VHH binders against p49116. Designs and how they scored, part 275

Target 1, 238 residues: p49116
Amino acid sequence: EGPLLSDTHVTFKLTMPSPMPEYLNVHYICESASRLLFLSMHWARSIPAFQALGQDCNTSLVRACWNELFTLGLAQCAQVMSLSTILAAIVNHLQNSIQEDKLSGDRIKQVMEHIWKLQEFCNSMAKLDIDGYEYAYLKAIVLFSPDHPGLTSTSQIEKFQEKAQMELQDYVQKTYSEDTYRLARILVRLPALRLMSSNITEELFFTGLIGNVSIDSIIPYILKMETAEYNGQITGAS
Short names: E, the ipSAE of ESMFold2; O, the ipSAE of OpenDDE; V2, 0.75 times the mean of E and O plus 0.25 times the DockQ between their complexes.

## First folded at step 20 (VHH)

Design pa144 (framework vhh_7n9e_1; at its last fold request DockQ between E and O 0.81; V2 from the best seeds 0.00; counts 0 for: pae E 2.1 > 2)
Fold by OpenDDE, look of step 22:
Structure pa144 (fold): chain B 238 residues (1-238), chain A 119 residues (1-119)
Amino acid sequence: as target 1 above (238 residues)
Amino acid sequence: DVQLVESGGGLVQAGGSLRLSCAASGFRFSEYGMYWGRQAPGKGREWVSGISGDSSYTAYANSVEGRFTISRDNAKNTLYLQMNNLKPEDTALYYCATYEYSGRPEDYWGQGTQVTVSS
């Protein structure tokens, strides 16, 4: 078997909606998020190892880890997205909802905490100065996680994950030979992804565009969409 | 239109071997992953083995790993499944399928070829 990832999988270029509005409205935020989501899922399906798995397994994997992939994508594309500005806009919109008494105190706390966790995670990744190769391998490790409930062929998934881990290790050793503990510092960030609620992420980034349709329900469709057509596809569903 | 036609099935004794073929047409075969599935009587469809478009990666269900080998010839638009050391529990209708991207959530699959393994 060849390498799990190639240089083509390292490239992860997000194109933002243009023009950027003076005021970041819900539509702009949702469209930006949708593009990132599509990019992330299409990245996954471009991996030969992913192509070798059955549809049910592939769908189940993406359903299980889309929030983690999306969050890694946010971190990776934070500069291009102006993520801090987006998050500030989300908070402002949330404040309007608070003033209208649409959310309980507990829910407000949960949502605000989630936003904080997202910000902190992205900041931590920036501080580590994670490069494109490292992001690609981290996403692969997250994608081929065998420990999600209900998965089939977990042995095969585990093999792919191990391959990703080994390749990451080799890359880090080769590229950052003077930083003996870089791999450990990078991998220790992954648990933070599991603490983030997919439901809250969906609510913050997607509800304004897809309404009551869940990301879980549209994943099979996204995986089957043509790459050239993913722009505005979610908007068409609203 | 995507078309998949399976062949190579038959009756074989336990411990025997069969080689299945799947002729594909109607799409850019080499650009898509392919896989074999099977459906035993009274059971649902089960994924058996898959292969990437460029053949760089293969995957197998735990029940067939080490016994089955998936391969493809992109020049012939053909998918293969070599089945060795067959067992009665391998008895099923075997079908090939593709991940052809058309905006539809479902895969394309053929009509299947029957494999029967006797004790």
Scores: ipSAE 0.826, ipTM 0.919, lowest interface PAE 0.5, mean pLDDT 91
Fold by ESMFold2-Fast, scan of step 20:
Order: C-alpha cells, then structure tokens, then sequence
Structure pa144 (fold): chain B 238 residues (1-238), chain A 119 residues (1-119)
C-alpha cells in the first residue's frame, strides 16, 4: 500500500471560460462552477483508494460530500475565479429578484447568510495560507467520511480517512515544523463546511445547469463519464 | 464493447477455498477499477471487493475481509478473487464488474460463475 495521494493529486488547475463577458451572467457563473465541479469529481475518481471502493460506494460518498469538495475548490481557486466578483454579481442578481417580487425576504436572508459563511471560510483559508498539499488532504478527509448514512464499507472508508489524516500530519510537521499548532488550526476549519447548505450552493452556482434537478441526482452520471468527456467539461471543448 | 467473462466457481465444502478469474476485453483494463460482486437467489447484488487500476489499493466488504483477496494481472487483462475459509453464506453467483457507463448494471457485469458452499 503506498501513499493515499500522489504529487499528481496536488495539481488542481481550473481553466476559466473565455472570453470573460463584460458583465457576469448566470451562464458564465454556471459554466465556471461546472468546470470546478467536474475537476473535483475527476480528482476524486483518480484516487486509487477511491477506485477500490466501487461505484455504489463512490456515488454515496460524493453525493454526501460534493458541497464540501466544491467549497474547498472555491477557496483553493478563489483568485483564479475572481470569486469575490462572482459573489458580487450574484448579489446584484438577487437585488433584481427582490425588485421583481420573485423571492421572499426569508429566502434572501438565507442566501445572504450563506454568501457570508462562504466568504468567511475562504478568508480563513487565505489567512492560513493553505497550500496545494494541504488542500488535497483536506479534500481526501471530507471525501472518505465514514459517518454518512447508507454506507456499506464504513471500516474501509474510515481506514482511508485515517490514512489521509496521518499523511496530512506528516506533511505539516515536516513542511511547517516551526508552527506547532498549524494542523489544529487547519482541521478546526472543516466543521464549517457541513454548515453550508448544498441547496443554496445549487441555487447560487448551478441554476443554469440543473434546472429543477439536484446535483445529487446527476453525480452518478458525472462519475461514470469517460476521460474524454471529463476533459471536454474541464476545458470547455464540448 | 466491454466484455467480462468469469470462471473458477464450483461446489466446495465449508472451510474450503476457490480462486475466481475474470477475463476482460474491450477497454483499457489498467485504467479502470475492477470489482467482484455476488447475488444469492432472490436477493439483490452485494459488492464483495474492489481493486484500483494500478493494484495499489484494495477494499473488501466487512463480511469477507480477511478471508478473500482480490488481485489483477494487467498484462493479461485478468481479475482474480482468492476465496479462503468459505462459509455456506458465501453461496452465490459471482460477477466481475467495472464502472457502469450505461447506467445499467448488466451491461458491464458478466454472466457470472456459481459458487456453492455446502455445510
């Protein structure tokens, strides 16, 4: 049994759609978010430990954690995406919806609170200066979560999560040897990911893609895609 | 077209051993995870074991861990399942599988090989 993650899993490069429109719109935001989602799914599927668990378990794990993986991806790619600009455009769109009486005040409050939580999370990760290795292991820790309902291989999933935690600890201790509490500061950020609603993430980033279906419902199809189809989605070639 | 052909099943006494084989064709075998599943009469399919494309990782159902060993030979496009200390509860039709591209399980599961464990 080798390392859980290889150097290839540290490389996480998002290619943004081009040309960037003069004014951000739902289609550009959705295309950008979709590329990140497909990149995240392809990343997960490339992990040998993940491959070994089989399709049903893989589907269940990703259905349970896609919002956590996506949010970690947003934080990691915040600069490349100009995430603050995208969030500002979403807020502007929400303002138009208020004017047209399309949304209730309670719903707008929920969405604004979600945007605030997302910004706080991304700011926390930026302040900690989380590197590519740390992001890869954090994604592995949330992916191999044995505590989601419906899982049948929980002992194997737990072993893979523990291996991810152990390898993250080894990396941080070697790379940031002078910062005794760095690992603790990083790990306490993870619970915040579970407080963010997947339904609100879908509304903010995937309205143009999913229509009236959930990301949860399309996950099995994404995981079944052949490499060429993933490459097309990641690069926008198809 | 993906083709999977299982062999090696048979009748064995409790406590015995069998080695199953699965011959694969129609895809780049080493790039895909491979799996063994089983189905007893009147029951749904149960995942038994999986192995990564590069053989670096394996996983097992709780019911078979420590008794079964999955392996593969990428040069021969063949998947194996070594079954030791067999129990009557292991009696089932055993299938090999890869990811279900069509969304229909039967498309990438072979005909299966019958394993019968007598008490």
Amino acid sequence: as target 1 above (238 residues)
Amino acid sequence: DVQLVESGGGLVQAGGSLRLSCAASGFRFSEYGMYWGRQAPGKGREWVSGISGDSSYTAYANSVEGRFTISRDNAKNTLYLQMNNLKPEDTALYYCATYEYSGRPEDYWGQGTQVTVSS
Scores: ipSAE 0.619, ipTM 0.838, lowest interface PAE 1.4, mean pLDDT 85
Fold by ESMFold2, look of step 22:
Parts: C-alpha cells; structure tokens; sequence
Structure pa144 (fold): chain B 238 residues (1-238), chain A 119 residues (1-119)
C-alpha cells in the first residue's frame, strides 16, 4: 500500500460567496458553511482507503465524524471565511434573543460555551501555524476513528488511522526537524474536537439549509452525489 | 447501464480454495472502489472485502483477513476474490458491489454466486 494521502488531498481551497453583504446574515453564513461541508465530504470520499470500505462503513464513519471534519475545516479556513466576524455576528444575535426572551437561558449558555470552545480551538491552531499537510493528516485521523459508537470493522479503521498518524509523524519530523515537540503540540489539540456538539454546529451554521433535518440524515445522499454536482456546491455554481 | 456478474462459486471441501470473479460493465471501472459482500442463510449481509479504484488500498473483514485476497484487473473490468483455507462458516451467497457516484443513494450489486464449504 502507498501513502494514505497524495498532494491532491492537501489542496483544500474554500471560496466564499460573492459579494460579501454589508451585514452578515443567515443566508451568507449558511452558504459559506455549506460550501465548507461539501468540500469536506468531497475530500473524504476521494481517499482510496475510504473507497475500500464500502457504503455502509463510509456512511457510518462520516456520520460519526462530520462535525470534527467541519471544525478542522473552520480552523483551516478561518481567515478566508472571516470566521471571527461570523462568530461575533452570531453572538450579537444571541444576545438580542436574550433581551427579547425568545430562547431559554440554558440553551443560550450551551451555545455560547460552544462558540467559546470553537474560537479557542481555532486560535490554538492558528498560533501553531498548522500547515495544509498537517490539516490533511489530522482530518484523516478523525475520519478513520475507530472509537465512535456504532461502528463495525473497527480493526480495519484503526489500521488506517495508525497509518495517518505515522505519516503525520514522518511529515512533521522531516519538515520541522528542529522542533522536537511539534507533533505532540498538534496531537493534544484533537480531544477538543470530540467535545464539539454537532447539534449546536447545525444551529450555528446551517439554520437556512437544514431547518429541522439533521446533517446526519442526509450524509448518505451527499456521499453519493455526482462529482460535477459536488464542484457546483463547493463553488456556489448551482 | 451498470452490470455486475459474479462467477466461480461452487462446492468445496473445508481447507480448500476458490477464486470468485465479478465481470463489470456500464461504467468507468477503474474510477470506483469495489467490494465483496456475502449473505449466509438466515443471516444479514456481511461486508467481506473492498478495494480502491486504482488498487492502492484493500480492506478486509476480520473474519477473512489473512485467508481472502481481493484484487482487480482494470484492463479486463474484472474484480476477484481469492478464498483460501475455506471454513464451513464461509458458506454464503457472495456478491460484488460498486460504490459509484451516479447520484443514486444505493450501490449497484450483482446477483451473487453460491459458495458452499463442506466439512
């Protein structure tokens, strides 16, 4: 078997809807997030190891990890997306909802804590200056995670995760040879991803797309989408 | 139209070997991953083994790893499963499938070929 990822899997180019509105709104946020989601799903299905696992396993893996992939994508694309501006707009909207007594205080507290965790994660990744190869391997590690409940074939998934970990280690040691602790600093960031709530991510970024339909339920259809249609969704050309 | 036709099944003694074939047509075979599944009488379907379009990656269910080998010949549009050291619990209808991206939600799969392993 060859490398788990090739240079084509390192390319991860997000384009934003144009023009940017004077005031950020739900439609712009949802379209931007949708482009990132489709880019992330297209990335996952392009991996040969993923292709070897078959439909049921592919669907189960992506259902289990889509939020972690999405969160890594947010961190990788935070500047292109102006993510800090998007999150600030969401916070202002939530504060207005408190004033109008439209949402429960407990839900707003959960959502604000999630936004803080997301911002902290993105800031930590930016401080480490994580490069495109490192992001690609981190995404592979979360994709091939055998620990998610409900997965079968965990031995094969674990084998692919170990290969992603080994290739990340090899890359970091060769590329950052004088920074002995870089790999350890990168890997200690991953547990925070498991604590991110997919339900809250849907509320923050996908209210215009999803309504009351979860991303979990549409993943089998997204994964089977024609490549040309994927490219249209990623670039906003419908 | 996508067509998948399995062959090579039969009756074999425990410890024996068989090689299954799956003839594929109606799509660009080399661009898609392929896999084998099986279904024993009275049981659900079990994924057995898969292979990427370019053959760079293979995967196996734990129950068959080390005994079965998946391969493909992209020039002949044919998927193979070499089955060695067969056991009675390997008795099943074996089918091939493709996970292609036509926009339909279900995979294409063949009619299957029967493998029966006698003790």
Amino acid sequence: as target 1 above (238 residues)
Amino acid sequence: DVQLVESGGGLVQAGGSLRLSCAASGFRFSEYGMYWGRQAPGKGREWVSGISGDSSYTAYANSVEGRFTISRDNAKNTLYLQMNNLKPEDTALYYCATYEYSGRPEDYWGQGTQVTVSS
Scores: ipSAE 0.550, ipTM 0.828, lowest interface PAE 1.9, mean pLDDT 86
OpenDDE, second read of step 21: ipSAE 0.793; ipTM 0.908
ESMFold2 (binder alone), look of step 22: mean pLDDT 84; pTM 0.852
ESMFold2, fold request of step 23: ipSAE 0.444, 0.496, 0.445; ipTM 0.783, 0.811, 0.783
ESMFold2 (binder alone), fold request of step 23: mean pLDDT 81, 82, 83; pTM 0.829, 0.833, 0.842
OpenDDE, fold request of step 23: ipSAE 0.795, 0.742, 0.785; ipTM 0.906, 0.885, 0.901

Design pa145 (framework vhh_7n9e_1)
Fold by ESMFold2-Fast, scan of step 20:
Structure pa145 (fold): chain B 238 residues (1-238), chain A 119 residues (1-119)
Amino acid sequence: as target 1 above (238 residues)
Amino acid sequence: DVQLVESGGGLVQAGGSLRLSCAASGFRFSEYGMYWGRQAPGKGREWVSAISGDSSYTAYASSVEGRFTISRDNAKNTLYLQMNNLKPEDTALYYCATYEYSGRPEDYWGQGTQVTVSS
């Protein structure tokens, strides 16, 4: 039987909004993040195994894991995004907002801890020099997580996750044969993605969205977008 | 400052069992993966086992698969390695390790605990 992922699923190219403003603002950060989110969801939609689970299951899986997929995307696209510059701008904006807002000390600590965890994760992945094939399979492993509450078809989801893990193992063993523990070094880091709050990710990257609209509420609409419509969003075309 | 202190090593007969402990401090233990490695006399280092912060993922070297079990107690900041059916080839200095930004277990290492398996 064919592989879970094809070479087309390894290609993950983020197109940034242009031009970059002189000073980073909420709108530029939000548009950049939205493009990455759309790219991540389109990537998931393109997997035949994902399509086979059906629309309701697809929606539930992405709602459960979008923050993990987004964070992996941030790590993978860190250079093209100039992520360190974006994080510095977010910290600066947050410091100004804290000075003007009445946020609790506990909330401030949670947000700062989230930023440090995100920086640590991205730096760890960079140090491991995770390649495009490895990122594709790591995204598949988090996408096909059978352990989220409320999921149906959990046996089939588990089979796809096991297939992703096996194909990652085969790839790493063949490509990095001299490093017998590379896979273990990579996989022990994945559970840290679940320590990062999706609410805090929304606050940091998606505050430019109009109204009180959550990422959770827009996921079904993004997954239903026609290919041409979707391509327009990720390339900045109308 | 990260500190890792191993204990539980000793002399054991082939076919016997031994349990190693690693006491960790100076970091948020439950948020980090942990590793056991070993170095036999006159040989290079080899990694033995790994466990994620939440214990959802574990991995073992083929040489110890089925004989060793890695576990952790996050409330006590302690990592364990249960070693069963020990072989003379398991004789080595055993050390625990964790990481920070390097992507490699050798970022933070303990001093080790000696395990000697007699025939």
Scores: ipSAE 0.243, ipTM 0.647, lowest interface PAE 5.0, mean pLDDT 84

Design pa146 (framework vhh_7n9e_1)
Fold by ESMFold2-Fast, scan of step 20:
Structure pa146 (fold): chain B 238 residues (1-238), chain A 119 residues (1-119)
Amino acid sequence: as target 1 above (238 residues)
Amino acid sequence: DVQLVESGGGLVQAGGSLRLSCAASGFRFSEYGMFWGRQAPGKGREWVSGISGDSSYTAYASSVEGRFTISRDNAKNTLYLQMNNLKPEDTALYYCATYEYSGRPEDYWGQGTQVTVSS
């Protein structure tokens, strides 16, 4: 069969809410993050291999890996989002909360450690100068992870992951032929994604969206949206 | 409104063949993946096969791999399942589904079509 991803799956364009406020607020951060989440879900649903999996399987895959996909999206779109500015605003807010004794020191340490891990990850991807094709295949490798508990069709998922790995290897070897070890440098970055807490990601980026439910809980609803609804969420149109 | 209507089930002898159809309406059929699931009496629901919107990718449960073939006709908004070398254990209610409108098997939109394989 054909390639796992087409040129349309390499295109990943985040449209930010405009204008950026002078003082960042929860609403702007949440809307920006929501657009990236919806863009990531729409991207996953557009992959023919993903479409071929049953609803229980494809929903379970995304529920298991949404934080990894989201984090890769943050790294890929870091400049468009002005992610460093958003993270600086979050850090400043947390420091003010310490001074006012509004949060425990242990909670603040957990959140700060998460922010530092996120910054390190995004910085490492930037230093490697990961291109759009590489990001697309890294997202595919993460998406088609056969090792999450409760998955059905794990042999098919593994085959799709192996195909993603093979196509990434072919691309890197042809495009960056002089850098023999580039693929290895890229792949060793992926395990760090699983060490990042989805609960802390929710707190930092989705406070205005999820209320008293998790992103995991709303993923099935997002995946079932019509294409027009995805486009509306991605662009901010009503 | 979205509708999915299955047909083509029936009684068949072990080793025989049967072709199921699913007529879809109310959505942009070619943009969505389509699936076949089944449920035998007293058992849970089982995913059988899936196909991408453009037919470039198919997937099968290990129990049916090599015996069943999923296909679609986007001009007719119809999904098919060609079942060959049927076995008594294939006896079940077969239903079709899509991401957006049927959800998981529990959220299925139609009644399904019964397949009974005699031994």
Scores: ipSAE 0.517, ipTM 0.795, lowest interface PAE 1.9, mean pLDDT 85

Design pa147 (framework vhh_7n9e_1)
Fold by ESMFold2-Fast, scan of step 20:
Structure pa147 (fold): chain B 238 residues (1-238), chain A 119 residues (1-119)
Amino acid sequence: as target 1 above (238 residues)
Amino acid sequence: DVQLVESGGGLVQAGGSLRLSCAASGFRFSEYGMYWGRQAPGKGREWVSGISGDSSYTAYADSVQGRFTISRDNAKNTLYLQMNNLKPEDTALYYCATYEYSGRPEDYWGQGTQVTVSS
């Protein structure tokens, strides 16, 4: 059987659209977010344990957790994305929307609270200096969640989640042997992540891409892409 | 043009064995997970087993765990399901499937091969 994740699954390299414009626009933000989403989907599909679960189960798992995977990806790639700059641009756009009365004050408050929670999450991960192995296993724990409604054969999913947990524990205890409580500090971050709204994430990062359809609607098509199609999306190569 | 052709079904007595095969073409077989599913008369579709592209991981439905073994031969582009200690409740039309298939639901599961287990 071997380990759940290999060195190839630890590698998570986001290629940003180039050049970054001086004034961020919806196109640049959506292109950047789309690349991260496709990279995350390609990452999940490359895991042998995930491949073994079957199409319907894999689609259901990713539909349930894409926002959590995406948010972990934002935290992991925060520096390469200049995420703070993107979030500042989104805030500026929202402030202009208030002035022009294009959105209700209550909706803007909800969106701003989401942005602040996202910033807090990314800052906490940065402060903990989460490494590539830790991110890979956190994403695996999120991906192999057996508790989503509608799943069948959940015992196999739970087995893979437990294997992810065990391998994360082994890694942290060996690599950070003097930090007795590091694993606990990392794991308590996950509940905050799991409560973030996927609808608000869609509005902030994917408005220019999805139009009248949701990310849930496109996930089955993304998961069925050939490897070359994924590579084209995640690098922007034609 | 993805094609999946199932074979090996038939009539067998309870406690017997069958081996199903699925011949695949039109995609890079070793890069994709492969799956067996089944549909019994009057019941919904049930996932039975899956195997990773490199054969390093397999998964099974609780109902078949310990009795069925999934395997693949990437050189022959062929998926297998070894079914042992068959029960009457295993009677169903068995289908293979993969991520590569982008057709409608009837295309997704192919033609299938019938397995009938007598008491």
Scores: ipSAE 0.557, ipTM 0.806, lowest interface PAE 1.5, mean pLDDT 85

Design pa148 (framework vhh_7n9e_1)
Fold by ESMFold2-Fast, scan of step 20:
Structure pa148 (fold): chain B 238 residues (1-238), chain A 119 residues (1-119)
Amino acid sequence: as target 1 above (238 residues)
Amino acid sequence: DVQLVESGGGLVQAGGSLRLSCAASGFRFSEYGMYWGRQAPGKGREWVSGISGDSSYTAYATSVEGRFTISRDNAKNTLYLQMNNLKPEDTALYYCATYEYSGRPEDYWGQGTQVTVSS
């Protein structure tokens, strides 16, 4: 059995919608987020170990972890997305909604706390200077999580997660040989992903794309798309 | 239209072997994972094994690990399941399916091939 991930799985290139509007709007943010979501789903589908698990397991894994994968993608692509600018635009919109009495203060507080958690996570990853190999393996660790309720084949999922952890360890120890505790500093950041609300992520980034339909309900349809359909969503060419 | 046609089932004695085949058409076979599932009389469907599109990775249910081997021939658009050391509890209708149809297995599986293991 070869490595869990190849160099092709390390490559994670987000193509942003063009041209960028002078003032950010819901449509631009939703299109940008959708491209990242489809890139993340296509990435997961390309992993041979993931392909081997079977239909129901693949769907269940991605439905359970899409928000964690998406958030890791936001952190990895923060610069190309100008994520700080997108978050500032969202905050401005929320502040205007308070002034116009369109949203309750409690709702806005929940959303702002989510944005702060997201910013903290992205900042921590940036400070650690996480490289492409590390991101690929962190995404694999998240994807092959045996701990989600309702999963079958948990022993096989756990085996693949352990292989991801082992290969990440080997990579970090070889590449950052004098930083004995780098792996520990990286791995302790992962639990924060599970504190992020998928419902709030949908509201912030996917408003207008999915309406009243949740991301987890459309995941089975996204996963069965052909490569050309993924490429159309990722690049905006259809 | 996607079509999956299973063959190779039959009656064998415990400890025997069978090789199942699944002929696939209507999609780019080498780009998708392929799977074997089974359904015993009066029981639900059980996932048995899976293989990546490039054959580099395989996965097995605990009940068959070490006894069954999944493989594929992408030039022939064919999936295989080599079943060794068969047990009476392996008696079931065996189906093949593809990763492309995750979440819709009822719509995108073959008719199945019957495997009966006598002791």
Scores: ipSAE 0.450, ipTM 0.769, lowest interface PAE 2.4, mean pLDDT 85

Design pa15 (framework vhh_7n9e_1)
Fold by ESMFold2-Fast, scan of step 20:
Formats: structure tokens, sequence, C-alpha cells
Structure pa15 (fold): chain B 238 residues (1-238), chain A 119 residues (1-119)
């Protein structure tokens, strides 16, 4: 078989809603996050190895890892999104909720800890200067994770994950030949993704979703969308 | 409208072979991944095998790996499943599907073709 990923899978271009409001609001944050989520799922759908897996397997994999893919996307697109500004706006909203006694102190603590973990992760990736090829392979490694509870027929998923790891190693050794420990530094960042709560990610970035539906519940519908519908969602275009 | 029409099923003795076909229309076949699934009486649907649009990648359920081979002919808009060394537990209604068309489940799958393997 050929390479797991092609040059087209390295391209990951987020188009932000325009115009940016003078003051960030829940609607703008939700629209921005939704575009990133749809871009991430469209990216996964475009991988030939992913296409070869059945629809039920594809759905189960994305349901298990969407938060990891989304967080990697936040890190990769942090500059395009002005992520630090979005996080600051979320913190201001939380501060106002404390003053108005709308949220418990325990909940605020959990959410703030999540924001700090997210910021630390994004800063670590920025400090390592992770490139587009490295992001693409890290996403593939988390997508083809055979160890999520409830998955069946995991041997093929494990094979694709190992191929992703092998191709990442080959790329890093070729491109960053003088940095003997770069691959190890990159890979030890991945466990942090699983410590971040998908429920808190939904609360921070997807509060504006109509009907208060969970990301888990809409994933099957997003994966089944026609390409034109995906493109409409990721650009906001008709 | 997406249309998928399966054929090639039948009754066969254990250890035998069958070749299934799925004729596809109503979409750009070569741009979409395709898969074969099956449903045995009283059981849920089970994924059997899949193939990328460009045929560069294939995948198989553990239960059929080494015995079944998925392939496609994009010029003919046709998906195939070569089944060798059939076992009684392979008895099921076999259907083809695509992973990229949105809609109700019946819009992805045809009527299916019945495969019965006698012991």
Amino acid sequence: as target 1 above (238 residues)
Amino acid sequence: DVQLVESGGGLVQAGGSLRLSCAASGFRFSEYGMYWGRQAPGKGREWVSGISGDSSYTAYADSVEGRFTISRDNAKNTLYLQMNNLKPEDTALYYCATMEYSGRPEDYWGQGTQVTVSS
C-alpha cells in the first residue's frame, strides 16, 4: 500500500467567520469552533485508509477521538483563530457568571483547569514548532487509536496507527535529522489530549448549538454529509 | 438518487466460493469509499470489508481476513467481493454501501443478496 497520508492531507486551512465582532460573543465562538470541527471531520473522511473502514467503525473512531482531533486543530490553528483572545473572552464570561452566582464554584474550577490544560498544550506545540506534516500524522495517530473502549475488530485500526507512527518517524528523521529526540518530545504530548474532558470542550466552544445537542449525537450526521454541505459549514458559504 | 444493486448470492457448501457484485449509480463512484456489510438472521449489521475510492486501501473484518477480497472497477461503477473458504457462520444477507452519501440507511444500501452456507 502507498503512504497513509498525501500532501493534500497536510493542507489544513481554517476559514474564520467574517467580520470579527468588536467584542467576542458565544455565537462567534461557536461558529468558529463548528468550522474547525467540520474541517477536522472532513479531513478524516478524506483519508483512503479511513474510507476503507466501514461506516460504523468510522463513526465509532470519530466519536471516541473528536475532542483530541479538535484540540490538535485548536493548537494548529491558534494564530488563525486568535485562540488566546477567544480563551480570554471565555474567562471573562466565567468571571461574570461567578459574580452573578449562575455557576457553582466547583464547576468554575473544573472549567478553568481545562482552559489551563488547553493553553499549556497549545504552548507546548508552539514551542516545539510542530509543522503541518507533523500535525497531520499526530491527527492520524489519534484517529486510528485501537484502544478506545467498545471498539471491535481493532487489528486493522492498530495497523493503520502503526503505519502513521512509522511515517511520522521517517518524516521527522529526514526533516529534523540533527534533532535526535524531537520525535520523543512530540509523542509524549499526546497523552495530555486524553486528560481533557470532551464535555467541558462542548461547554466552552459549542454553547451556541441549537437544541443543546451533544457533539457525540451529531457526529454520525456530520460524517454522512455530502462534500458540498461540509464545504458550506467550514467556510460559511452557501 | 444513489442506487446500489447487489447480486451473486446463493447456496454453497462449506469450503466453497462466491463472487458478489454491486452495481452503483447516481453518484461519482470513484470519489467514494465503498464497503460490504452483512446481516445474519436475528443479528445486527456487521461490517465485512471496505475499499477506498482509488482502490489504494482495503480493510477487512478479522473474521474474513485472508478469505475475502474486496475490489472495484471504477470504469464499470461496480464493487466486488470474492468470498473463498466459506463457513456456515458467513450465512447472511450481504449488502453494499457508501460512507459519504447522506440520508436514511436505506439510501446507502440496496436490497442485498442472500448467501447461505450449508455445513
Scores: ipSAE 0.554, ipTM 0.809, lowest interface PAE 1.7, mean pLDDT 86

Design pa16 (framework vhh_7n9e_1)
Fold by ESMFold2-Fast, scan of step 20:
Structure pa16 (fold): chain B 238 residues (1-238), chain A 119 residues (1-119)
Amino acid sequence: as target 1 above (238 residues)
Amino acid sequence: DVQLVESGGGLVQAGGSLRLSCAASGFRFSEYGMYWGRQAPGKGREWVSGISGDSSYTAYADSVEGRFTISRDNAKNTLYLQMNNLKPEDTALYYCATYDYSGRPEDYWGQGTQVTVSS
């Protein structure tokens, strides 16, 4: 077998909706997030090792890890998205909300804690100056996680994850040879991704503050899209 | 219009070999991953092996790794499974499928070819 990822899998180009509105709104945030999600799903589907695992396993992996892939994508594309501006707008909206119920206050706390964890993660990745190859391999490590409940074929998934880890190690050792502990600093960031709630990510980025939709329920439909349809969603074609 | 037609099954003694074929039509074969599954009487479906559209990657269930080899011929729209060192527990109906991410296997699954391994 060749390398797990090729140069084509390192390329991760998010095309933002244009023009950016003067005042951020739910529609712009949701469309931006949707494009990133579709780009992430298309990226995963293009990996030959992922294709080899079969439909049930492929769908289960993505349903289990989409929030981790999406969050890595947010960190990687933070500048293109003006993510700090989007998060500031969300925080401002939450602070200005009329909240009379104690349950509503608890929910705001959960959402604010999620936003702070997301900011901390993105800032740590920026401080480490994670490059495109490193992001690609981190996404592969997350995608090929054998430890999600209900998975079958865990031995093959583990082998692909180990291959991702080995190729990341080879890349980092060659490219950042003077920084002996860089790989360790990068890998220790990954557990934080599992602390972030997929439900809160859905509320913030896909339904905004006005509704709810289950991403895991639509993942099978996204994965089955024709290549041309993916390209249309990613670029906003029409 | 998607059709998958399996062939090559039969009766074989333990330690023997069989080569299964799956003729595909109705879709752009080379753009889709393909896989082999099997179902023994009274049991659920078991994934056996998969192959990427470009043939660069393959994957196998632990129970068959080292004994089975999946391959494809994109020019002929055909998927293959070379089965070596067959065991009685390999007895099952073998079927091919494409990666139908919609979770609608009946639209993209063949009728299967029976493999029976005697002890």
Scores: ipSAE 0.580, ipTM 0.821, lowest interface PAE 1.4, mean pLDDT 84

Design pa17 (framework vhh_7n9e_1)
Fold by ESMFold2-Fast, scan of step 20:
Structure pa17 (fold): chain B 238 residues (1-238), chain A 119 residues (1-119)
Amino acid sequence: as target 1 above (238 residues)
Amino acid sequence: DVQLVESGGGLVQAGGSLRLSCAASGFRFSEYGMYWGRQAPGKGREWVSGISGDSSYTAYADSVEGRFTISRDNAKNTLYLQMNNLKPEDTALYYCATYQYSGRPEDYWGQGTQVTVSS
């Protein structure tokens, strides 16, 4: 059996909407986040092991882990996104909502705690100087998680996750041979991803979605897009 | 126009072998994962096997692992399922499918090819 990931799976290039508005708004944030989500789904679809799994399994895996993939993508693309600027704009919007009595203080506290957890995660990944290969394997580990409720092909998923873990270990050992504990430092960051609420992520980044559209509801459609359609969503060529 | 046409089914005795084929057209075959599914009389559809676009990865249902082999010929736009050591419980209508094609219902299944395994 060949490697789980190839060099093409290391490339993860986010194209931001252009031009950036003078004042950030919900539509710019939503378009930026949507491009990252589409890039993440297209990345998953390109993995041969993922392609070999059945339709129901692929849909279930992505529905279960999209928030983890999205958060890893935010960390990986933090600089190109100017994520700190986006988060500052979100905080400003929340402060305006407090002043206008649109949201409860308890809800605002919950959302602010989520933002602080997100910032802490992104900062920890930056301090570890996670490279493109490491991000690709971390995404594969969270994608091929056999422990989500309702999954039916758990033995195959577990096999692919173990292969991702094995290949990450091999890569880190060879590339960072003098840092014996690097892999452990990286892996202990992953549990934090599951503590972050997908509902709060939707509220923060996808508020610009129109109608009764949730990320969960659009995942099957995103996974079925033609390559040209993915490229259009990623580059904004519509 | 995407089309998937299955062939190769038939009657076979337990312990025997059959090779199914699926002729694909209307899309860039090598870019998409392909699947075999089956439906026994009075049962729901069951995923049997899958293969990546580049043939580097395959996956199998527990019930067929070690007995069935999925393969593809991208030059001929054809998917195959080699079925060995067939059992009566393998009796079903076998479909090929790809769900990574946009513009259609959530999954696409051909008309299928009937496999009947006698005791």
Scores: ipSAE 0.534, ipTM 0.798, lowest interface PAE 1.7, mean pLDDT 85

